# VH-VL binders against p40099, part 22

Target 1, 211 residues: p40099
Amino acid sequence: MATKQLLRRQIKRVINALDYDIIAAESHTISQAVRSLIASANSRRVACYMSMDKGEVTTGEIIKNLFQDGQEVFLPRCTHTSESKHFKLREDHHPHLIFHRMSSLKMVRDLKPQGPYQLKEPEPHIEESDILDVVLVPGVAFDIKTGARMGHGAGYYDDFFQRYKILHEGQKPLLVGLCLMEQVASPIPLEKHDYSMDCIVCGDGSIHWFQ
Key: E = the ipSAE of ESMFold2; O = the ipSAE of OpenDDE; V2 = 0.75 times the mean of E and O plus 0.25 times the DockQ between their complexes.

## First folded at step 13 (VH-VL; framework fv_cilgavimab)

Design v3 (at its last look DockQ between E and O 0.11; V2 from the best seeds 0.00; counts 0 for: pae O 8.9 > 2, placed apart)
Fold by ESMFold2, look of step 13:
Formats: C-alpha cells, structure tokens, sequence
Structure v3 (fold): chain C 211 residues (1-211), chain A 127 residues (1-127), chain B 112 residues (1-112)
C-alpha cells in the first residue's frame, strides 16, 4: 500500500505543477476523442465525473457534448452505506458511490460545492442509475499497456464496479479511463479488487484498448 | 522525534513588521502541511493560517483577521516555515505556535487537525 | 465561520472520578458521505503548548491513555476522562476542521 501512496503523490506533484493551458489543451483533445468513442459505440447511458478546478482531466466539455449528442448523463455522489442503506461489500459500513441521472446541462451547471471538500454532487433524491453503457473513470495514474488504474485511495470506483456486477448478473459497463499524458505510469501495483479499464483515452488523443 | 522550534518573536510597535521562523526536524518537512496557531496571553487558541506542501500545490489560506497582512512561506531546503507579519496591531499580541496538519496527503482533503506543536514564540505589539 | 462552544468553563474533579467536557458547534461537522465528524480535542497543561488527544471525534492519538475517550456526532461532542489523574490537570480545547479551523473557548480541569 505504501508504493501506491508514494506514486499517487509523485503524479499529483507533476499534475499540480502543469500550466493551466496544458491541462486545458489535453482535456479538449480528450473530449474530442471521447465524443468519437461514444458515437462509434452507439452508447446512450454515460456516467461521467465532475472534475475539480485543477489536478485532473477537466470534464466540462465532455458533459456538454454528451447532452448535445442526446446521451443520458449520470454524475456521481459520494456516500456511505450507513446513510444510503445500500448493501455492504465489507464487514463494516463503508464509503461508496452512487450515480444519479442529470436531466439537463442547466441542472449540472446549477450544482453547488458542498461539504468539507467542496464537491459538486447531485442531491440524494435524484433518480439513481440502473443500466450504464459507459463509465468515464478518473484516476491518479493509468498504465496504457495493461489498462491498470490507480485511484485516489478511497476505492469508490472499484466498489461501484463490484456493486454494479452483483446487481446486473455479472455484466459491467464499458470502463473508459481519462488520462493526462502526465498520468501515464507503469507498472501500477494492483490489488485483488482493483478494476482495470477497457480502454484509456490519453491527452494526445490516443485510445488504448484492452480486449 | 518530531521537533518544531519557533523563533523571531519580540516587541514591536503597532504598524510594524516581524518575521517568525519555525525550524523543523524529525519528519519529512517537504511532505508536510504546516499551520500557525496563536494564543493571546490568558486566552484561547486561534488558527492564523496554513501552507500546503509543494507536492499538494503550495497553496496558502489565512484567517480573516490576518488576511492581507500576514504571509506564510516555506523553504524546504532549510526545513523552515516562515510567518511574515506586517501592519501589526495590538490584538496580534500572542504566543505563536508552529504546527503540522494531519491527513494531508491528498489535495482534495480540505482542513485538518494539528498533530505536532512547537513551544511557541511570544510576539508583543505595543506602543 | 463555525463557532465552537465549550461547557463548562471550569471543572473541579476528585482524583479517580469522571470528568466530562462538552463541545457544541454552530453547525454540523459530520460529513455524511464519509461518516466522519471533523472534530479534534487538545490538552494544554500549564506552561506547555497544546497536545493532540483525539481526532475524527473519537480516534485517540498515539500515546494517549485509554481513560480519554471522545463521543458525540453532528454538532454535540463530549470528551470524557474516566478516572482523573493528577497529570490530567489542563485546559482542554475542541476544534472543528469541517471548514476554516476554529477552537472552542477551553475547559479548565482542576483537582478538587
């Protein structure tokens, strides 16, 4: 576990030092590649994340494009099994992720920062996702040779994917990692419950498939 | 093992300036988020401000009473935290503590509790 | 800013007896998404700097004796010393870190 935490810190330092215009240019390139991927896959139900002001691929353009292209858009809310009443995957109550349907771009733009981390998240009463075709997945680092992903350490996405498979008879959506060029790393140590991506879209516009 | 030693306190007149230093040892200073907390004589504790590690963006945050007058900086090559205090007021009279923040390895983490504390240095602002 | 209010201001307790210190925040410091209370407790002995006792409301810092325990959630919290020892004479402060950090006014614990 120490090796992953050291790598997280190293990558975050690189990302935090990047000029804003480099992140913006890579994010724009990624958004174009994602748009083409979604169109070619004929996907309808797409989960995306709300990017922070800095430190990762920005998703504003991706979300705008999804609505413009007629997709159903889902955004995540961090929660806890003690609050949500969803089933536990561990002995004790634990954090987990719920995706909620966003009915319009205006609804997304109206989200307000909340809590100690000032996250823009859907309200709990909003319709929860069921079937998803594609999940756009954040991470700290991605291995473009293997599809491995290193998250921020809380296990939210890996929990969601395991939970999804249990609820949908072993099926899963297409997992698409979004990766700045500076987030490419190898090797990424994986643990038993870590999920790999089906493809990774990089800041240079390249798409790497793993199947 | 962890040691934080403040210095630079003393007597200054209102409107004056003073720079405090905090020498750190026993931990990896460049990884740490650092804060200043003050305590007026016979009074309670008041957070002054903090600086994140360079790894987490190096951002500073300040309490409202000192914003615009105080500047926190760090020199990782010397394991030293600084507090530059300008436009000092009599209500700035306090013992100033250098402290570390816990659970700061993730820049999405917000604010935290204060793990380790120095012995403090007294700043007296009076005519 | 979140205002932290402690009670009582001062508490006199016989050796070996229970001391109870209360802390109230002006708004909840529980983040339900991770089920954590953003609250810490500090001990400041005469002539010394503060020392961290508890964080996340109920997690004891390393080296702190079992007789110290924290409880409560949301906006109401308690620090309990189950059997007061002579070395526990101090001023105790609560602190929230849900937002910009703020401290309670302190509770002085004395031997009766």
Amino acid sequence: as target 1 above (211 residues)
Amino acid sequence: EVQLVESGGGLVKPGGSLRLSCAASGFTFSDAWMSWVRQAPGKGLEWVGRIKSDWDGGTTDYAAPVKGRFTISRDDSKNTLYLQMNSLKTEDTAVYYCTTEGDYYDFWSGYYYFDYWGQGTLVTVSS
Amino acid sequence: DIVMTQSPDSLAVSLGERATINCKSSQSVLYSSNNKNYLAWYQQKPGQPPKLLMYWASTRESGVPDRFSGSGSGAEFTLTISSLQAEDVAIYYCQQYYSTPTFGGGTKVEIK
Scores: ipSAE 0.258, ipTM 0.722, lowest interface PAE 4.7, mean pLDDT 89
Fold by OpenDDE, look of step 13:
Structure v3 (fold): chain C 211 residues (1-211), chain A 127 residues (1-127), chain B 112 residues (1-112)
Amino acid sequence: as target 1 above (211 residues)
Amino acid sequence: EVQLVESGGGLVKPGGSLRLSCAASGFTFSDAWMSWVRQAPGKGLEWVGRIKSDWDGGTTDYAAPVKGRFTISRDDSKNTLYLQMNSLKTEDTAVYYCTTEGDYYDFWSGYYYFDYWGQGTLVTVSS
Amino acid sequence: DIVMTQSPDSLAVSLGERATINCKSSQSVLYSSNNKNYLAWYQQKPGQPPKLLMYWASTRESGVPDRFSGSGSGAEFTLTISSLQAEDVAIYYCQQYYSTPTFGGGTKVEIK
């Protein structure tokens, strides 16, 4: 069995065994740290994700704080190049992420499950993001020594970052990984075209900067 | 050691039904995506369908030839994968393998390579 | 669906000689974002289930002898057995998992 396969299974096992209260507590701590980070950076356009209670950092409080503090909030939708009509990074149509602007907290709360994972996603007609200051990034595991992030292997976020750089003349937003303590792992090999995090915020409130 | 053991195969008439089981051991079954792959006698391999882990939504996907007739399910408490086959056709005759899926997947398309295989169970659909 | 085409259908090679199996996909199975080829190779010996040999086109599965190697990118791939052994008599399949899983037709490798 491949190393990454074992690691993913191991981490998922640990996360699945975690008390929800622990996840909630860590997520709260992370939300406070993220709020301070965004404030200090004077970031205004923030991409987040809608957590679905599937063993990841919950983002409800983060999103609430973003609206309270006057940031523009963007959430992702899983789509396909055949649908979105975005340029292809592969020869055929392929899945990718689009971030849509959420106009209010109510709009976020009204999101409905969509896609293969039944994630709460913005509707396709909602305004797409252009410039982003910060992207809060989910992951299966994070390497707090190198900034490496292990996802599910589909490359959705890597695809997005690649697209972003293409569209914005090589520039990318600040990539901030949100990491439960139980998702800290080392080493996580960096592969070609992987995007490491600029910062990782952990469940203990620690912030790790890279590069 | 990972072990997958299929059972439930046999002879059935066209239009009949059959339920296959796959007993898994040697790994955390509940975390695994599981697939069925079949092989007609003297022919190649054909993907039948998949069920994801509960962590990843527990959803199922099916190949076009079996969609609407076959149902994949799992009982994580028993470490068992199932394939319910209804309205069987002669072309469904095959050895059916249960498989685990690899470490990387496209969560939109949901496709995988298959790293572990059972010994298979023979299903014969004949008049 | 992506169609996988293997060649040849059968191959007879002398012991100790090189065996080469080709696999072509109707579409590229290379994902540019991670530069991975979503291509696997399997070995199926008589009376046995398939066994994973390679994934990501060229990554050898644990326990697979180093005489097996995978190469190629995009839509053309090759499985090579550098020195055929008696135990290598089998049918070999390529499989793409870039989209809906599809297998090649298989290549039967025999000893000449």
Scores: ipSAE 0.012, ipTM 0.526, lowest interface PAE 8.9, mean pLDDT 89
ESMFold2 (binder alone), look of step 13: mean pLDDT 92; pTM 0.949

Design v4 (at its last look DockQ between E and O 0.77; V2 from the best seeds 0.00; counts 0 for: pae E 2.8 > 2)
Fold by OpenDDE, look of step 13:
Structure v4 (fold): chain C 211 residues (1-211), chain A 127 residues (1-127), chain B 112 residues (1-112)
Amino acid sequence: as target 1 above (211 residues)
Amino acid sequence: EVQLVESGGGLVKPGGSLRLSCAASGFTFSDAWMSWVRQAPGKGLEWVGRIKSDYDGGTTDYAAPVKGRFTISRDDSKNTLYLQMNSLKTEDTAVYYCTTEGDYEDFWSGYYYFDYWGQGTLVTVSS
Amino acid sequence: DIVMTQSPDSLAVSLGERATINCKSSQSVLYSSNNKNYLAWYQQKPGQPPKLLMYWASTRESGVPDRFSGSGSGAEFTLTISSLQAEDVAIYYCQQYYDYPTFGGGTKVEIK
């Protein structure tokens, strides 16, 4: 079994064993830190994710704060190049993310779980994002020493970042990893296609910046 | 060779309880998601419920007809899957199959097909 | 729940002839993210448990003869036995795993 697979399993086991209260507490702390970070950066267009029931930083409070503070909020939808008709980064059709603008908090709350992963995703007809200032990035594990992020294995976010840079003349938004304390791991091996975080916000409120 | 052997079936009165066991061998049981599927006599197949691996949280899902009455558990040290059935009804009469779910690599994978099945054990609920 | 409907309920086919079983889902079981159909086929012979034949609608399970093939996408699927053999007498079930698992009602295949 590959090193990444073992690490994913290990982290997954730990996270799944965590009390909801712990996740909630850490997520709250992270939400406050993120709110301050976004304010200080004067960021207006923020991509977030709709958190699942367990296994990652919850984003409900983050999203609420974004709307309250007047930011434009975007949430991701998993799609495929055969469906989206986006350009291919590989020879074959492949999965990738599209971010859609959420018009209101209510719109976010009205999202319904669907599909084999029961994800709450925007509808395909919703306006797609163009320029983003910040992307709040989920992960399985984060390396707070290097900024490395371990995803779920499908490469959705890495693909998105690469796609974004291509479309925006090499520019990318600020990549901010949201990390439970239990997701801190080192070292995390990086491959050529992996993107490191510019910042990682941890459950203890600490913010780690990377060059 | 993967083997699943169900046991514990029998005759029980309505309102009664029964505990089924499934002894697994031939694979790493602790890594496997396990399900129960039942088949009423002369009828089709019906998913009963699932238990994930401990690595994936060990959580359970149940079909609506059995939710609140049935409990799935596992003992990885014994390579055994269990189905505790309480408040049994006549409509629960069926052959109960222990089954493994297909392998997956996705961290947040949802539902799966069933690649290995036991021979089943018959549960008859009758007055 | 996604409802699976099979047709016909029973099918009698002569040895060596083609058998065709249809399965329809109440909604698409094609996942846009990976372009896979979350559909499986099973064979159940008399007195035996079901046996997996096909997954992802058209991927044949190991050990399954080439005469078995799956086709279709979205909400309509077909299992085909190109040349029915005596050992193929069984009830066949489709099953979606796009959502909570649900099975079709089954199709009994017999020799004419």
Scores: ipSAE 0.369, ipTM 0.784, lowest interface PAE 1.5, mean pLDDT 91
Fold by ESMFold2, look of step 13:
Structure v4 (fold): chain C 211 residues (1-211), chain A 127 residues (1-127), chain B 112 residues (1-112)
Amino acid sequence: as target 1 above (211 residues)
Amino acid sequence: EVQLVESGGGLVKPGGSLRLSCAASGFTFSDAWMSWVRQAPGKGLEWVGRIKSDYDGGTTDYAAPVKGRFTISRDDSKNTLYLQMNSLKTEDTAVYYCTTEGDYEDFWSGYYYFDYWGQGTLVTVSS
Amino acid sequence: DIVMTQSPDSLAVSLGERATINCKSSQSVLYSSNNKNYLAWYQQKPGQPPKLLMYWASTRESGVPDRFSGSGSGAEFTLTISSLQAEDVAIYYCQQYYDYPTFGGGTKVEIK
């Protein structure tokens, strides 16, 4: 709790001190490793995220490669159970993610920044995901020894994974964490219902598998 | 007790420059996002700009009328916020308030409300 | 920029009576993805800086009396003072923070 919040602050300080060229180089290396991982797994349905311009692994090249390689691409939209009418996982209505199918790279590039955070998200009417083979997962920090992930604190991805398992009789997609070298940390304490990654792809191109 | 004390106001000719300071105490200044808000005499409130904490990137944002002329900076070792005002215009005449942005619980960067305010310092731009 | 319009411009209310201040935004300041309204209210007494009263449209800042309440959603908001006191004579401003912050023009509340 206190340790997790302090770690989040420490990682953000380091990341914000990085030259953009370092983030870009690590992101390029990660994109190559992800491409190989997707190919070797023969995965078809891949969920990715829209990275912000700074402060994390950039995903532009990853998304481009997914379309070039013939994958079905899904991107997230932040929503609230009171609006989406998806079932609640808690007593009160709460935030959650929906992934939507992106039919082309052009569709992704045409997404407009919206809302108070200028997020590029799919429109609500676009086809929602069902079965996914791989989910590429963001985070603030990753533990390459255990697969633990520290998110930004809202629990969006952990909610989605729990929701996915309920809807698919306990099945889950392959969870792949994307991690700058500066986001590697140990230990990361797990909270209730936190999901661990199946593997973590790091900024040096290394891939760390768990179990 | 949170205190914000502005200084550096005064009379300046159009085209001149002035640097405002805001001395902060009673909170962890280095964690705070800080803003400047101004109020022309007898008029309403107008946001000028803000600077984020270094943890959140230390970036600045400015209102259109002041962009390129005003620069916000901070010195966390002195708990001091600065507003450098260049190329001043008569329209810049106002009381300038130093403010803190309220704590956010969102996970993305955004804009916020202003929970603490200084007493203000008057800047008069007149020929 | 999101334009904030307050009404009335001035309001005279008898001591102990209810005062109602309206604020309209030129576009919605509700973010449906988190179900939050990005709206704040301030009180500015004569010769003083503004003081935060309310944020997220209806959440009262610590130390603000219970007689102050905020309501509304989307593009229309109301600040209500349920029983006006002498110390409530002030100009009241709304402010959105959905985008670059902007303020309403203010509503002067005075005792009739």
Scores: ipSAE 0.443, ipTM 0.795, lowest interface PAE 2.8, mean pLDDT 90
ESMFold2 (binder alone), look of step 13: mean pLDDT 92; pTM 0.947

## First folded at step 14 (VH-VL; framework fv_cilgavimab)

Design w1 (at its last look DockQ between E and O 0.03; V2 from the best seeds 0.00; counts 0 for: pae O 5.7 > 2, placed apart)
Fold by ESMFold2, look of step 14:
Structure w1 (fold): chain C 211 residues (1-211), chain A 127 residues (1-127), chain B 112 residues (1-112)
Amino acid sequence: as target 1 above (211 residues)
Amino acid sequence: EVQLVESGGGLVKPGGSLRLSCAASGFTFDDAWMSWVRQAPGKGLEWVGRIKSDYDGGTTDYAAPVKGRFTISRDDSKNTLYLQMNSLKTEDTAVYYCTTEGDYEDFWSGYYYFDYWGQGTLVTVSS
Amino acid sequence: DIVMTQSPDSLAVSLGERATINCKSSQSVLYRSNNKNYLAWYQQKPGQPPKLLMYWASTRESGVPDRFSGSGSGAEFTLTISSLQAEDVAIYYCQQYYSTPTFGGGTKVEIK
């Protein structure tokens, strides 16, 4: 994984040089494009992530728009197959994601940072997702020519997509990568279980479709 | 072979300043998260602070007793970690160890254990 | 801050016998989302810096003899030396990294 680590290093160097105002402006543009995409796809059940303070597309506006537009909103919780009792995709117990239904923007706003990484995540008892129409996918880098995505290294989203397909007769939701302009890269090395995006929404508002 | 060599310790009066250095070799310093840990004579270990790699934002965190008085910095071109100690107090008297944090993930911004340690440099704060 | 308490303060054990060192945290250091205990053990021999022995509570660092083992979960942890050797005379420290790192007070291991 030397090539992936080199690309992560390159991307992080560029992103760390950006003022937050630039990231915020690109994120706003992305939120408007995503809103239109969801409306045109007539999507109702949308999974989104809780963005960190820095280093990625911020999702606060996206989440607010989803609730305002009447969508069902699902947020992720990092867990482990030994804790969740969900089936394993490899020999040993391993990390994975569960998406949970958020009933309101207030419920999202009330999430508190917890654990060693101070993550804002749904509580485990909250209703888990089943069918999803759209998943808004984070990443370190995206290839807008091919749809390839480089994740953060733990494989959380690729595991979720494979797990979803197993549970839903090989079907998957629309995978929409959210990409700052500074996260565009080519080529992105892919491994066996890496999932490509159906489309990528970039910081300039452009939408790139694949297939 | 990983090596961490601290220098700059010595005797200083309360209210004074001292700058510690840690020369690193045997690993990719640019990627490492680095910490300072201290040990008062005859006492246990106390974490002082850390600095992340520049690629992970170069941010610092400090233990409460030293916040606002100590500053951690790094010079990746020289593979060197620094601890600037200002407004020194007698309770700052300790051997100061340079350490690397182990098993951190680039995405997970938390705290970690200390896998490599230098020999330490003694700082004595007394009138 | 999470307070780490070690017991005993000092332990005398005959050569070849078992030494058991306990460490208690004021809060759980188990993160259920990844099923990891954020706990490490260090050995400090006289006149030397600390040396990492164990991390994630039970994972032995490379080069550490297999007579050293770690166990426990949540808030209670144990370092065991199954057959004490002369070179194991040291002070042993536990450390949590679930939050701002803190160390236990140490356990001095001696030959009886």
Scores: ipSAE 0.571, ipTM 0.826, lowest interface PAE 2.1, mean pLDDT 90
Fold by OpenDDE, look of step 14:
Structure w1 (fold): chain C 211 residues (1-211), chain A 127 residues (1-127), chain B 112 residues (1-112)
Amino acid sequence: as target 1 above (211 residues)
Amino acid sequence: EVQLVESGGGLVKPGGSLRLSCAASGFTFDDAWMSWVRQAPGKGLEWVGRIKSDYDGGTTDYAAPVKGRFTISRDDSKNTLYLQMNSLKTEDTAVYYCTTEGDYEDFWSGYYYFDYWGQGTLVTVSS
Amino acid sequence: DIVMTQSPDSLAVSLGERATINCKSSQSVLYRSNNKNYLAWYQQKPGQPPKLLMYWASTRESGVPDRFSGSGSGAEFTLTISSLQAEDVAIYYCQQYYSTPTFGGGTKVEIK
């Protein structure tokens, strides 16, 4: 069995080599499925991510649909507890995510590269999220048998989920993984600090639910 | 019909100040993101800055050469865009255009193309 | 900032003939997430403000004649006038809006 690091490299290589048309087609299918999922769940506050040039499910259509359907949209910003002054989950200060409310699709369009990874992120002064109904979660790979997600290795989302539960009396939003077919992998080993997805939406339109 | 009419241009000495106005009509101004673009005589086009709608925070962005000196603002009740220019320099001499930023369905850029332009107003900074 | 370079600086073309203007960006203005090129073209006639011709590199603005076409991707772009008309005499500018907006230096198109 390959290590997480090796698996990340392998999957990233494959994804990066994919034709845009494939990614676009799968992302479209995922967008439709997500739209239906959110509607059926009566979710109003949805956290998403800003897809970048790197290989991943594109989120433009998803975000457009969220605004069109009247959901409140939140996008993440990478920060650090030393900067944000949020409580620490570790002995030392550490990185973590903050989700900020996007007022409109136009606001999302205007996001600028920020932080160490130069991601298109909301500004720090933008309203932070409180209660979230759904978090659409990116990943390098997903296990559609177990709900396991393999992230990029920094643990941003796992930190956020843990932080969220602490702040909201053990409650967490519905975690929905967005997964290209090429990101489906099994098995994905889970560590103690890893959070599994409640649902994974795949590029073929399939939706996988987990207990 | 979209119409943008700039005014307030004129002759000013270096170090002086000038305030430009842009009267907008023919579209929902309060929803529009607006920019200023300038063109020095016989030269090309240069983006000056932009202002977002109030709904989107009403924040402004500026080109490096004008940061700290120029301020963009808007009065939605008057459908008017403003450009306050302080500490003017000779190199600020240009025709100043107010523009609407293009609205497109799917974009992830922090900036836009400019789909409507006014006729421009000339600002001359000279001793 | 992304630097836009146009060529040629000036172009003289006979009526009815093809005019080709090139625009190069110092870096790609193609966004992979939507596969769109953040590139616009403008026409500016003497004494007039610029007029939008193209956006997304190849999409014509409403009212723009079909003799105008945009092509290219990444960092290389071309504006083509298939059959130059007298009213097409103008300076043409490319502009990227992938990052802080920047314009090319312009290409003057004249009738030969």
Scores: ipSAE 0.020, ipTM 0.636, lowest interface PAE 5.7, mean pLDDT 91
ESMFold2 (binder alone), look of step 14: mean pLDDT 93; pTM 0.949

